# Designs tried in a protein design chat: VH-VL binders against q9umr5. Part 118

Target 1, 268 residues: q9umr5
Amino acid sequence: SYKPVIVVHGLFDSSYSFRHLLEYINETHPGTVVTVLDLFDGRESLRPLWEQVQGFREAVVPIMAKAPQGVHLICYSQGGLVCRALLSVMDDHNVDSFISLSSPQMGQYGDTDYLKWLFPTSMRSNLYRICYSPWGQEFSICNYWHDPHHDDLYLNASSFLALINGERDHPNATVWRKNFLRVGHLVLIGGPDDGVITPWQSSFFGFYDANETVLEMEEQLVYLRDSFGLKTLLARGAIVRCPMAGISHTAWHSNRTLYETCIEPWLS
Key: E = the ipSAE of ESMFold2; O = the ipSAE of OpenDDE; V2 = 0.75 times the mean of E and O plus 0.25 times the DockQ between their complexes.

## First folded at step 5 (VH-VL)

Design r9 (framework fv_nofazinlimab; at its last look DockQ between E and O 0.69; V2 from the best seeds 0.00; counts 0 for: pae E 2.5 > 2)
Fold by OpenDDE, look of step 7:
Structure r9 (fold): chain C 268 residues (1-268), chain A 121 residues (1-121), chain B 112 residues (1-112)
Amino acid sequence: as target 1 above (268 residues)
Amino acid sequence: QVQLVQSGAEVKKPGSSVKVSCKASGGTFSDYAISWVRQAPGQGLEYLGYIIPIFGTANYNEKFKGRVTITADKSTSTAYMELSSLRSEDTAVYYCARVDYGDYEGAFDIWGQGTMVTVSS
Amino acid sequence: DVVMTQSPLSLPVTLGQPASISCRSSQSLVYSDGNTYLNWFQQRPGQSPRRLIYKVSNRDSGVPDRFSGSGSGTDFTLKISRVEAEDVGVYYCMQGTHWPYTFGQGTKLEIK
């Protein structure tokens, strides 16, 4: 039998967005128990990410307990960060494949139509004033805002991303790394035509330097220092990178070719 | 020059709802958060919640158990606070205040004049 | 929730004399960015609260220099070097570091 699949949605999203994915899984892996977690939907997805992590943890623990052979996680967009944090705080998770589906794993610093809708009167260059404050950090989008021009503020004020990345020292860094390394495979999915994740390489742990030049995962300090286990995972062959062009952000979970190429191989 | 002007006093029955408005003028509405604070007669200040208008959602004090709804209309630079299932203990002056969430100020530099809400049978 | 405790709750003062109000928080108000989001407000009779001090020791515009804020971590103080008649009212400390944000009980300053 196939291992259960747990799906975590993204910002302003709901379980309905994954109807095609469910269809594909059922067709190619019949009998698979797929659970799309209906938590923090819509505007509730703006709740602090640690609150979301706790909520999702409560939901996945019983599922994992009933699946001694392991489970797969498919985590979309913001959900990918939630899942990574989840795997970091759980010392007894049994995740075989962690599929990060177009997630801003290294943060967001975008100036896209998506952000303009959220911030119609503010430019990305000024969002640090909001996000790196106590008021802003009560919202999920600020929890992974990564301003390359205000690195000091990011490192000190980010209450989520900087911590799970191990970029800021904290008492749980070693344990979180150990827990995250329990994952069988980390499958990173994204692409240049996403239009929302900015830069799109963030889905592969790439990100801007101070000059907004995109550096790849292997150039990032979190990798070089192996702060949460990326270097170790890569060394053991546990990281899979699956880039795909021609896919917009809202289509990653509904594209059949993407599913067959990047998702299906890891659902066995 | 920045001002917050609130709606007038309200008298409500228990179980009903009240919606107070707070109109901002003289500044850029979207650059600030709007907080709501209330003060029962002869009592201290209590934080209800705040909204960052550009986010389109608010953060609430859980003490109110979902009875408070804070919204904002950017087109009119107006924030709203709605309190449902009113009780006598909800009788208070309700204030809106501008919050500079940046590093320059420490928030709450501008306050509305207050709106008295009386809940009585 | 963070509990803010002010002392005293009643403060009778002779005109021209100094006044001091203490505010203690149940946990540190230092935010991860290094700032301490502790504010002091003045509320004169029949008026809206007015911010006097932000981030522990910064006076708001228009606030007389006889007002000063100090402290760190969990202990904070508002001082008035020489009390004037216009200073009558209730003073509140407020923390803006931990959600939900909370106020002290208030200190009522009166002239003897």
Scores: ipSAE 0.635, ipTM 0.836, lowest interface PAE 1.1, mean pLDDT 93
Fold by ESMFold2, look of step 7:
Structure r9 (fold): chain C 268 residues (1-268), chain A 121 residues (1-121), chain B 112 residues (1-112)
Amino acid sequence: as target 1 above (268 residues)
Amino acid sequence: QVQLVQSGAEVKKPGSSVKVSCKASGGTFSDYAISWVRQAPGQGLEYLGYIIPIFGTANYNEKFKGRVTITADKSTSTAYMELSSLRSEDTAVYYCARVDYGDYEGAFDIWGQGTMVTVSS
Amino acid sequence: DVVMTQSPLSLPVTLGQPASISCRSSQSLVYSDGNTYLNWFQQRPGQSPRRLIYKVSNRDSGVPDRFSGSGSGTDFTLKISRVEAEDVGVYYCMQGTHWPYTFGQGTKLEIK
């Protein structure tokens, strides 16, 4: 009756964080098979994102094989980037709804909630020196760090985000776009009170220009060039934007109103 | 002026562990990566791993099969390398070296004095 | 792992004469950002290594201009235009492009 649901967690996170989400799904869609993947937990979530994508790919293949009618993905925070890369690299995925829970889809330009007590407030302006190097790219936060004041460095050094966004030329761009476009719906969830994703509009493919003015998805070059399929997907009516105020970053998967408004309708 | 000062020489038995310290002075410790390399007597240099202290985690050379643990204490500006299950072939001088992520031109520009670790029965 | 191969391994040189050390990598050292993270180090007898050259051809502060680096892709060279007595030691190339980072086996420069 209901398609299986696969849940992918975020930075410094584990499968336990989703216990309330599991309860909501069980109450509203009884009989749904929900798998919360327990890979790259805690400090392992700092492993290179391509390594995480490979590990999660291996875990989802048998689940998708047992559900030829399709599956849904619910992917939180950093996990939303893992899932988007999965949709690009898997030529045989059968994902109907990709639900992106407050994920930094256009990148991050702010201190993470796990590291805020470790940094002076000016650290975000200096992280490009660490992140845009081979040494920094071995850590997940640097794989999606997006400094709007050093765009050339980002475009050249990013080993993950600039590639899955199609912001740097690569031989897989056509295939990845084709694979991503097989998704049934892209559900974008986030809000202004998140407190971690910076800018919060990154969850909706918005991001800063060089003046730190947020440009919305439709103003982004990756949308205008349709580099990985956002324009095509929007024209198809397959993008759902579900912003919600008043939710902090750690509360997205434990807010009942958010679930009922933004998630439940897409768990067919 | 940045300096790296390492702990003193150690003599260890096979099967035990050793923890070498590397104290940094100067600069902002969070702007550094600290690398660990070793040099067996009469041999060349071998890379063990590095830590980026602001992330609190390290990247390891897989050759050491989980025997190496690299940590950092920002409050004391000190990095540590622990090598467990010691073997006689682990006898070497162990160096720490910094990677300054400023203009990224400072990779291995500063080295510690080295710590001799001798593994013998 | 990227293998770094130095040639020669032993380099006897007459004072005042040039010296040249070759370093080859098993893979291109050009990173996606266009930089080539190839470094050269000098280890004088009884001392820690000292960086001479970074990113192929950039001399560190205080390194004499008789040292120069060149090369691209997989083939790199360190040259000393006129060898001086203080240049005695072992020279290592190192790549920082591909994890795990690796060193050449070293070239021992000796005065003959």
Scores: ipSAE 0.502, ipTM 0.777, lowest interface PAE 2.5, mean pLDDT 89
Fold by ESMFold2-Fast, scan of step 5:
Structure r9 (fold): chain C 268 residues (1-268), chain A 121 residues (1-121), chain B 112 residues (1-112)
Amino acid sequence: as target 1 above (268 residues)
Amino acid sequence: QVQLVQSGAEVKKPGSSVKVSCKASGGTFSDYAISWVRQAPGQGLEYLGYIIPIFGTANYNEKFKGRVTITADKSTSTAYMELSSLRSEDTAVYYCARVDYGDYEGAFDIWGQGTMVTVSS
Amino acid sequence: DVVMTQSPLSLPVTLGQPASISCRSSQSLVYSDGNTYLNWFQQRPGQSPRRLIYKVSNRDSGVPDRFSGSGSGTDFTLKISRVEAEDVGVYYCMQGTHWPYTFGQGTKLEIK
């Protein structure tokens, strides 16, 4: 009787990371069909996000077709951006709750201890050189790298995030906005102790200005212009914000209190 | 100025594998990508793939996916291209070339000297 | 994959005369940043390729000004205003806009 749940993992991750999340769902909503998509795991998570969107799209179509009452998405970290694009490119999706679990929705600008092996020095100020090139854009991380000191380069070179956020024009923008607005609820989860997502407010559509001062969602140009529907969703009462302190990046899918507070209420 | 120096010529039997190295000197290794391109005798250029050393992973041309592995060792500023299941049509000069994306104009501006790989019985 | 078609494939030229090589792509090479990642390379006999032109019309340092690149979208041209003996070799166009990156077949420049 519960709507099926589709789980999309993050960078360098796999379906195995969600074993606790599945236990929680089974305890509170017994009988829920939960599908953790085992695509683009490990190093394959570095594939371009549009390639990942196509692969995940092919996987979710039959699941959605079998559930005429709707489905829920739980999308972790980078996976939240995949789900953003899925909701925009699918003109027939039946997603009720889109639960974005600590995802860099306005982009990423930071090196972290979690990603220190990938960013061995504090190179955040220099990554724009790599990321805002055709070569860099063939890697998922660069698809959502958002250097606030080179916003002009981000806007013109990002092959994914700038387009899906409506920050740069695209022929499909109007259709993508219409499709995204079909979602029942946009549940945003994140927190100050994440340690990876930088700024952590990116999970709530906040981001740095050129002085690295965080501006919240309602101050963003994409919200003010309603580029992909955030202002419309907020006015509809469809955006849920659920910040929680004390949770590190790899613990969002294994914290019971977080699950009960932020996820469980949206799994009808 | 950046210089790329490749390993020496190789002669391999069909079905074996070959691993060619490309050592970079000058500049910062993590500031650029390393591409691999091959050229069969008397033929044109064919792109195999590239690695961005800072990400520790590579992107491959579908034609070679499953046979080509490109890696990088940042401690020695060396990129490697390994090609397995060798066939006679893999006989070619293999080049490494850098992509310096700092000013968006450094694509393929510096090339290694080439490594001749001959596949024969 | 983006197909790069060069014409002519063989280009015999008299010393001091101009030479022109055309390159056509199967789709637009304009990247989202507004740049067109079309490169021209020269390969002299027995040598590694050498980049002459990047982003359609920008000449590399040390490349003589008799070499020029032009074009837009899908049609590109490399021109040599006055061919010299040292220009003998094969010229390749290459696109870096769409993965996988692809080269033209090459144009062999010969002195008559």
Scores: ipSAE 0.408, ipTM 0.739, lowest interface PAE 3.2, mean pLDDT 89
OpenDDE, second read of step 6: ipSAE 0.495; ipTM 0.784
ESMFold2 (binder alone), look of step 7: mean pLDDT 88; pTM 0.910

Design s1 (framework fv_mavrilimumab)
Fold by ESMFold2-Fast, scan of step 5:
Structure s1 (fold): chain C 268 residues (1-268), chain A 122 residues (1-122), chain B 111 residues (1-111)
Amino acid sequence: as target 1 above (268 residues)
Amino acid sequence: QVQLVQSGAEVKKPGASVKVSCKVSGYTLTSLSIHWVRQAPGKGLEWMGGFDPRDGETVYAQRFQGRVTMTEDTSTDTAYMELSSLRSEDTAVYYCATDYSYGFLTDAFDIWGQGTMVTVSS
Amino acid sequence: QSVLTQPPSVSGAPGQRVTISCTGSSSNIGAGYYVHWYQQLPGTAPKLLIYANSKRPSGVPDRFSGSKSGTSASLAITGLQAEDEADYYCQSYDSSLSGWVFGGGTKLTVL
């Protein structure tokens, strides 16, 4: 009856993080087949994002093939970027709702408690020295590091985010756009109290300019050029924005009110 | 600055157990991956076990499986390594270490405790 | 034996170059896992000297360099000084053991 749900976790996560989400889905949509992908768990979540995309692609192909009526994706944090790329590289995906839980869609630039935990000797202003090297681009975190004070380096060195956002040209861009546009709904979720995703508006395709003033999605060149279909999806009524205050980064998949408000309506 | 401070030297009889502590200073234990490494006098370094974020679990080296237990007390920011059924060949300096700064992206052990000498004698 | 093989000793005179090898297998270095190097001065805990094959922590002189090729890694010390006299250990991850492994250690003597 209900379309199957595929869950893609985030940085340093595992399938265990989604136990509450699964409980909520079972309560409101009993009988839903939910597959939480146990790939790139824990420290392996640091592997390059293109490597993760290939691994997750191999895992989702048989699930999608078995569900001709379509599937839903719920993709958390870094996992939302993996799902962005999956929807672009798969010529045959049948995703209805792509639900992005607090994912840094335009990148990350933050000196938060999480970043200090992750990079204690590196200030956000200096992380570009590590991330925009060839060595740094072998780590997932650096694949979406977006320093607004070194945008030229980001555009030239990012092996993942700049390409998937169409901020740097790629031979496959037209096909990636066509594939991504097959998605039924793009559900964007995030909020000001996340504490990790910086700026939090990155979850809604907003990001810092060179003065660290946030420009929203409609002011981004990515949107204005319709590089991978955001403007087309918005015009089609296919983009859902669901911001919620009071939710920390590790709570998006375990807050009942958020589930009922932002996720449940999109799990047909 | 992050420091790992270990408990003092221990002398044990064969067949006894020893529990070495490693107190985290300047940071929170729950945010660190603690590993245990030993070194017998005049010998090399041997990894015993530690938290593996890829599995989300504490992993023990096969050689020590069944004899070692690694635990944490978050209220005191202290990690413990307990080794049972002690033998004379367990005489060694036991280190705790963590992959904090440089190790975070690379699995390198960049912060080490001062070491705890455990002597097993009959 | 140790999973990672190092020569038990190496020696050199002040100002010379020495290299310390670390030989692994397809389940560790050959699988692409990083190699880290530690320096242990007499009576002290090990100190991280080189991480991620070739990177230096802050405060480590550029006389120390690391490299990796195939199933092996090397630590090179140029302009050898008396204070470099220590034990050196390589380390990597081994997928067949699901854990971290150290080389047997190399004693560097500055003659």
Scores: ipSAE 0.006, ipTM 0.421, lowest interface PAE 10.4, mean pLDDT 88

Design s10 (framework fv_mavrilimumab)
Fold by ESMFold2-Fast, scan of step 5:
Structure s10 (fold): chain C 268 residues (1-268), chain A 122 residues (1-122), chain B 111 residues (1-111)
Amino acid sequence: as target 1 above (268 residues)
Amino acid sequence: QVQLVQSGAEVKKPGASVKVSCKVSGYTLTSLSIHWVRQAPGKGLEWMGGFDPRDGETVYAQRFQGRVTMTEDTSTDTAYMELSSLRSEDTAVYYCATDYSYGFLTDAFDIWGQGTMVTVSS
Amino acid sequence: QSVLTQPPSVSGAPGQRVTISCTGSSSNIGAGYYVHWYQQLPGTAPKLLIYANSNRPSGVPDRFSGSKSGTSASLAITGLQAEDEADYYCQSYDKSLSGWVFGGGTKLTVL
């Protein structure tokens, strides 16, 4: 029997988006119990990420309790940040594989076609005024907006990402790090043709410096300081990096080749 | 290309109910916060109710609670506002409005329907 | 009974500067909630003119600007033109009412 799989969706998303993913899992791992959490779907995905973390936590507790051998998480886009926080706040999680599908792990800053539809290209440079206000931090997308030209404002105002990444101090940081380190495998998936996650290397803990030059995970201060355990996980052999070109943001959960290459091997 | 298209003008008698529709085109209804705003002839804008993303629920202005019902049909991307127990003072243009580009994070109503004139006459 | 107070009218000559005030309280503008401004030309639906205190949507000329201080906000229009003749409304969120509130509106006349 295979370990149960819990799926967490992204921004403006719902359980329906994972129909193809469920078909693939059923074909390769028949009998797997897959629970796609139908919480904070559609516009509710704009609620503050800490509120979403609490709701998803309540939903995953009974699933994990029924699976003493462990569970797998597949977390898409914004959902990957929810899962990051779940692994930190739960002192009793039994997650084996945490599979992050194109999630902005170091934040979002970019002129994507999705953002150009929602916001003109020029809005990228001005979003810091909105996102780093108290009002802005009540919206999930602002919880991971990371303007590399206003890093001081990001560090001071981010109520979510800066804290879970250990970029700003928090009383629970030591416990959060201990909890996160219990994960069996951190499987990072993303690619250059995503078109939404900017920079796409954010899915692999890379991000812009003040000149918008991408620095990879191993050059990030959070990695070098081992703030929440990335350096320890990498040394343990627990981090898997699976970049794939040719996949747009809304196709990560519905591409068979991606599934077979990056996801299937980690579903025991 | 995002548009809100409202139903046509209505004439009602006092005590009747009216149901105004607002069809979303060019985008998905579930990804938008739909609000209803009315304007009596020669008067200002009055918010009646709409989606509050803080609570993830539709909220109504206190003045209209008990008389207004706001619903949506996601299969047809259409939002509805029904106002009951109509009075002559309810004569107004009724607008649906939503956040989109600029309103997405700021709560500003950047896309508006064309308005529906509701006349309540004896 | 408007929660946000605006002057009922303002006037100016072409090329001049006018300002329209929007006075709130500690439960709305004073609580840090954004102020948005809408322009309504006769016979049309309102159009977003300024959002989040001071930001302009694409296509709104820079002669329109917004500001916020304490419990009040202001819309400034410089280089006044005949086509600016319209009604202007401020809007914010009020936490005591748990909903959105509009100002009473200001009719701008270009003399």
Scores: ipSAE 0.006, ipTM 0.427, lowest interface PAE 11.7, mean pLDDT 88

Design s11 (framework fv_mavrilimumab)
Fold by ESMFold2-Fast, scan of step 5:
Structure s11 (fold): chain C 268 residues (1-268), chain A 122 residues (1-122), chain B 111 residues (1-111)
Amino acid sequence: as target 1 above (268 residues)
Amino acid sequence: QVQLVQSGAEVKKPGASVKVSCKVSGYTLTSLSIHWVRQAPGKGLEWMGGFDPRDGETVYAQRFQGRVTMTEDTSTDTAYMELSSLRSEDTAVYYCATDYSYGFLTDAFDIWGQGTMVTVSS
Amino acid sequence: QSVLTQPPSVSGAPGQRVTISCTGSSSNIGAGYYVHWYQQLPGTAPKLLIYANSNRPSGVPDRFSGSKSGTSASLAITGLQAEDEADYYCQSYDYSLSGWVFGGGTKLTVL
C-alpha cells in the first residue's frame, strides 16, 4: 500500500485549497491516507513560523508513529518552510518524499499583492525596517523576508530562515543537519509565472545577490558549505527539480499536468 | 516605554492660529509615524493628517489641507500641529498618536497622547 | 459624514452579548485594508482594543473579538460588564482619500 501523505498549507490558506490535489492522489494512488493539517488557517498563518512549527509538529507525530514504513510531505508556499524546520527539529521523523510546492526556500524579496495587503504604505526596499525588528519577527512573512541589499540585517535579525538554512550559527545546527539528511527525496517545484514567490528560483534554493542577479543553488554559500545538507543530498541523488511555466501561485495544488509530472512519481 | 506628552489647553479667538505640541518620550521621534486626530465635544474621531517615516511624507486630510501644518523638531523629539484661521467648529480635543508596537506592522494607533483641548471663542 | 458607518448607540444588560457594526466601501475595508477598533472611556484618550481585524493587544480580555466580511467589520463584546460603558470606534485606511478614516462611533450603554 502507499505511504500516508501529510499536507501543510501556505500563507492565508486552509485545507479547502487542496481539494483537487486530494482528488488527483485518490485517482492515481487509491487507498492513500491523506491528512491536510487544519492548523494556522487564514489570518493565523501570519503567526511566527517557530510557533507554527511547534503546532504542526504536535499534529504530525501521531501520523508518523502510525506509519513505520514512512510518510510523504507535500508543503505549499510558506508551508514548505514549516516542513524544512520540521525535518530539522524532529529526531525521529520518517519522511520519504518532501515535496516543496513553490516555497521560498531562500526567502522572499518582492512587491506582491500580499505584501501590499499586509503593509499598504511599504515598498520592498523599505520592508527590512519592519521585518528585521523584534516585532516584525513575530509575523511569519518577515521570518523569510530576505532583502539582498541588507544581508547583514537578515543574518543578524532573522529568527527563522537564516537559522534553518545554516546561514547564521545555532547550537542545534549539527543535529538539525543530521535530522534533515534522513529525508529520502527533496522534490523542488516552482516556476517563472508564479507571480508571488520572488525570485521564483527561491523555490529551488536560488536567490538574488546584492545586484539582484539570481545565483542558483550550487553557487549559494549554504550549498557550498553544506550547512544543512543540500550538497550531500544532491550527491546522493536525492534532490529532484521540477520547474514548470504557466502556473500562478494559487494554482500549484490544482493543476493536473503539474501533479502528474512533478508530484505523482514521488508518492510511493 | 513610549509615551506621547502634549501641550496644555488653549483658548483662541476666531481667526487666530494654534500650535499643539506632542513630545515623544522613551523613543526617537524620527522612527515613529505621528498622526493627528481631533474630537469635537460629544462627537467622533477625525483624522487630520500624519507623517510616515517609511515614505518620508506628510499627508493631510483634504478638508484641512491649506490651513494645517505638521512639523517635527528631531532635536527635542517633538511633533507639532498648527491649525490656522480658527472657527468655532474647530473647538475640539486634539490628539497625537503613533503606530509603535501593534501598529508598527498594521498601522494601528496604539500609543496616544493625553489630548489638548482647544477652545475657539470670542 | 463619516466614511465608515457605525450605529450611534447599542445597549445590553450585564452578562449579555452585543455586536457593533462598521460598514465601509470598496476603497477601504472592501479593498482589504485592516480594521482597528478603539475604546474610549469617558474623559480619556482612545485606547487600541482590536488591531488588524481580530487581534487583541496585551491586556485586552478575550470577551472582545473582531471580525471582517466583505466591506464591513464587527466588534463583539460578550459577558458585558458595567466597565464596558464607553464609545467604540472603528478605523481603516481609504486609498481613494489617501488617509485613515474613522467610524462615527458607537456609545455602549450597559443597562
Scores: ipSAE 0.005, ipTM 0.414, lowest interface PAE 13.1, mean pLDDT 87

Design s12 (framework fv_mavrilimumab)
Fold by ESMFold2-Fast, scan of step 5:
Structure s12 (fold): chain C 268 residues (1-268), chain A 122 residues (1-122), chain B 111 residues (1-111)
Amino acid sequence: as target 1 above (268 residues)
Amino acid sequence: QVQLVQSGAEVKKPGASVKVSCKVSGYTLTSLSIHWVRQAPGKGLEWMGGFDPRDGETVYAQRFQGRVTMTEDTSTDTAYMELSSLRSEDTAVYYCATDYSYGFLTDAFDIWGQGTMVTVSS
Amino acid sequence: QSVLTQPPSVSGAPGQRVTISCTGSSSNIGAGYYVHWYQQLPGTAPKLLIYANSNRPSGVPDRFSGSKSGTSASLAITGLQAEDEADYYCQSYDSSLRGWVFGGGTKLTVL
């Protein structure tokens, strides 16, 4: 009776991280078929996002084909960007709810422990040097690095995020927008205490301007131009915003209150 | 497209000082960590100093402290290395190098200047 | 006195394999700092050949590979060619010196 749920994990993550989420779904929606995709786990999550999109696409096709009534996606952190691209490149997806769980939808610009582990001698102000090179674009985190002080470089060099956001022209943009618009609900989740996603409003399509002042979704050019369908979805009543304070980045998939408030209502 | 272009060869007398320049082209100097490396004829590479992002400042190798000064002119995207109290043993090719693409992630010196020959003779 | 120790020379015939060692200590390679390798052709500036222990920059042939174990690193060159004749230098960061250190260099002769 319940639509199947497909879960896509984040950076340095694996299917194991979703044990609590699966428990919550089983308690509130017993009988739901939940598939947590175990592709690109751990260090493999650093592979280019287009490579990950291809792999996840191959995994979701048979699941969607077996569920003519539709499926739900729960996509965590970096996984939310994979799901953004899946919804755009798949001409035949049947996704009802796309639940984006603290994902940097407009990109990332912040010093985090992940960046210090990967690049111990770097600062966020200098990451554009490597991320916007061809070599840097071979790393997933650089595919959504969005330096607001070097927006020209981001627009020219981003091989992933600038394209799926329609910030740079692409031959497939019209088709990608049409495909994305088939989604039933876009459920955006995030919060100020995440500690990793910077700015946290990136989870809601907000982002820094050149002065590092956050502009919300409705002030973004991608929204105003309706580049991939955000304005159309909002007008349709299909965008749900569910911010929650007090939740750190690694706790979004294991907080019961978050689940009950932001996720459970969208798992028909 | 990022290049480091160094000044021309110098001949100096013992006791003099030499100032070698390294002009950054295709990028901005303030976004790069410039290092200086020398090589005496027939000898190996020796790191003299450079910008250390860990400290946010320029660090000099112990044997050159007190004799070397590394400066930058951001208005002309030019780095300088000045070595004082020159001795015959300072005869070497002096290179500037930076950690642009591969080096930024790893501290590798992936872009090098062409080198400046400094000869110290009486 | 170099902080990283390399053999002063190695030689091989075309098609053979050679290995160049780089021996450090607990304050550099042994502390987990990356090892980089540079190739220097006669009369030219050094060129980055291997970075972060085992990675190749664009344009470097698969014949060149790097590895690291404990306090030491190695550069392996397979299928030796005449154009490989050069000086090879390893490099790492040293926490005790708070700076970068190079090996003494290895002259590769292709016989």
Scores: ipSAE 0.006, ipTM 0.428, lowest interface PAE 11.3, mean pLDDT 88

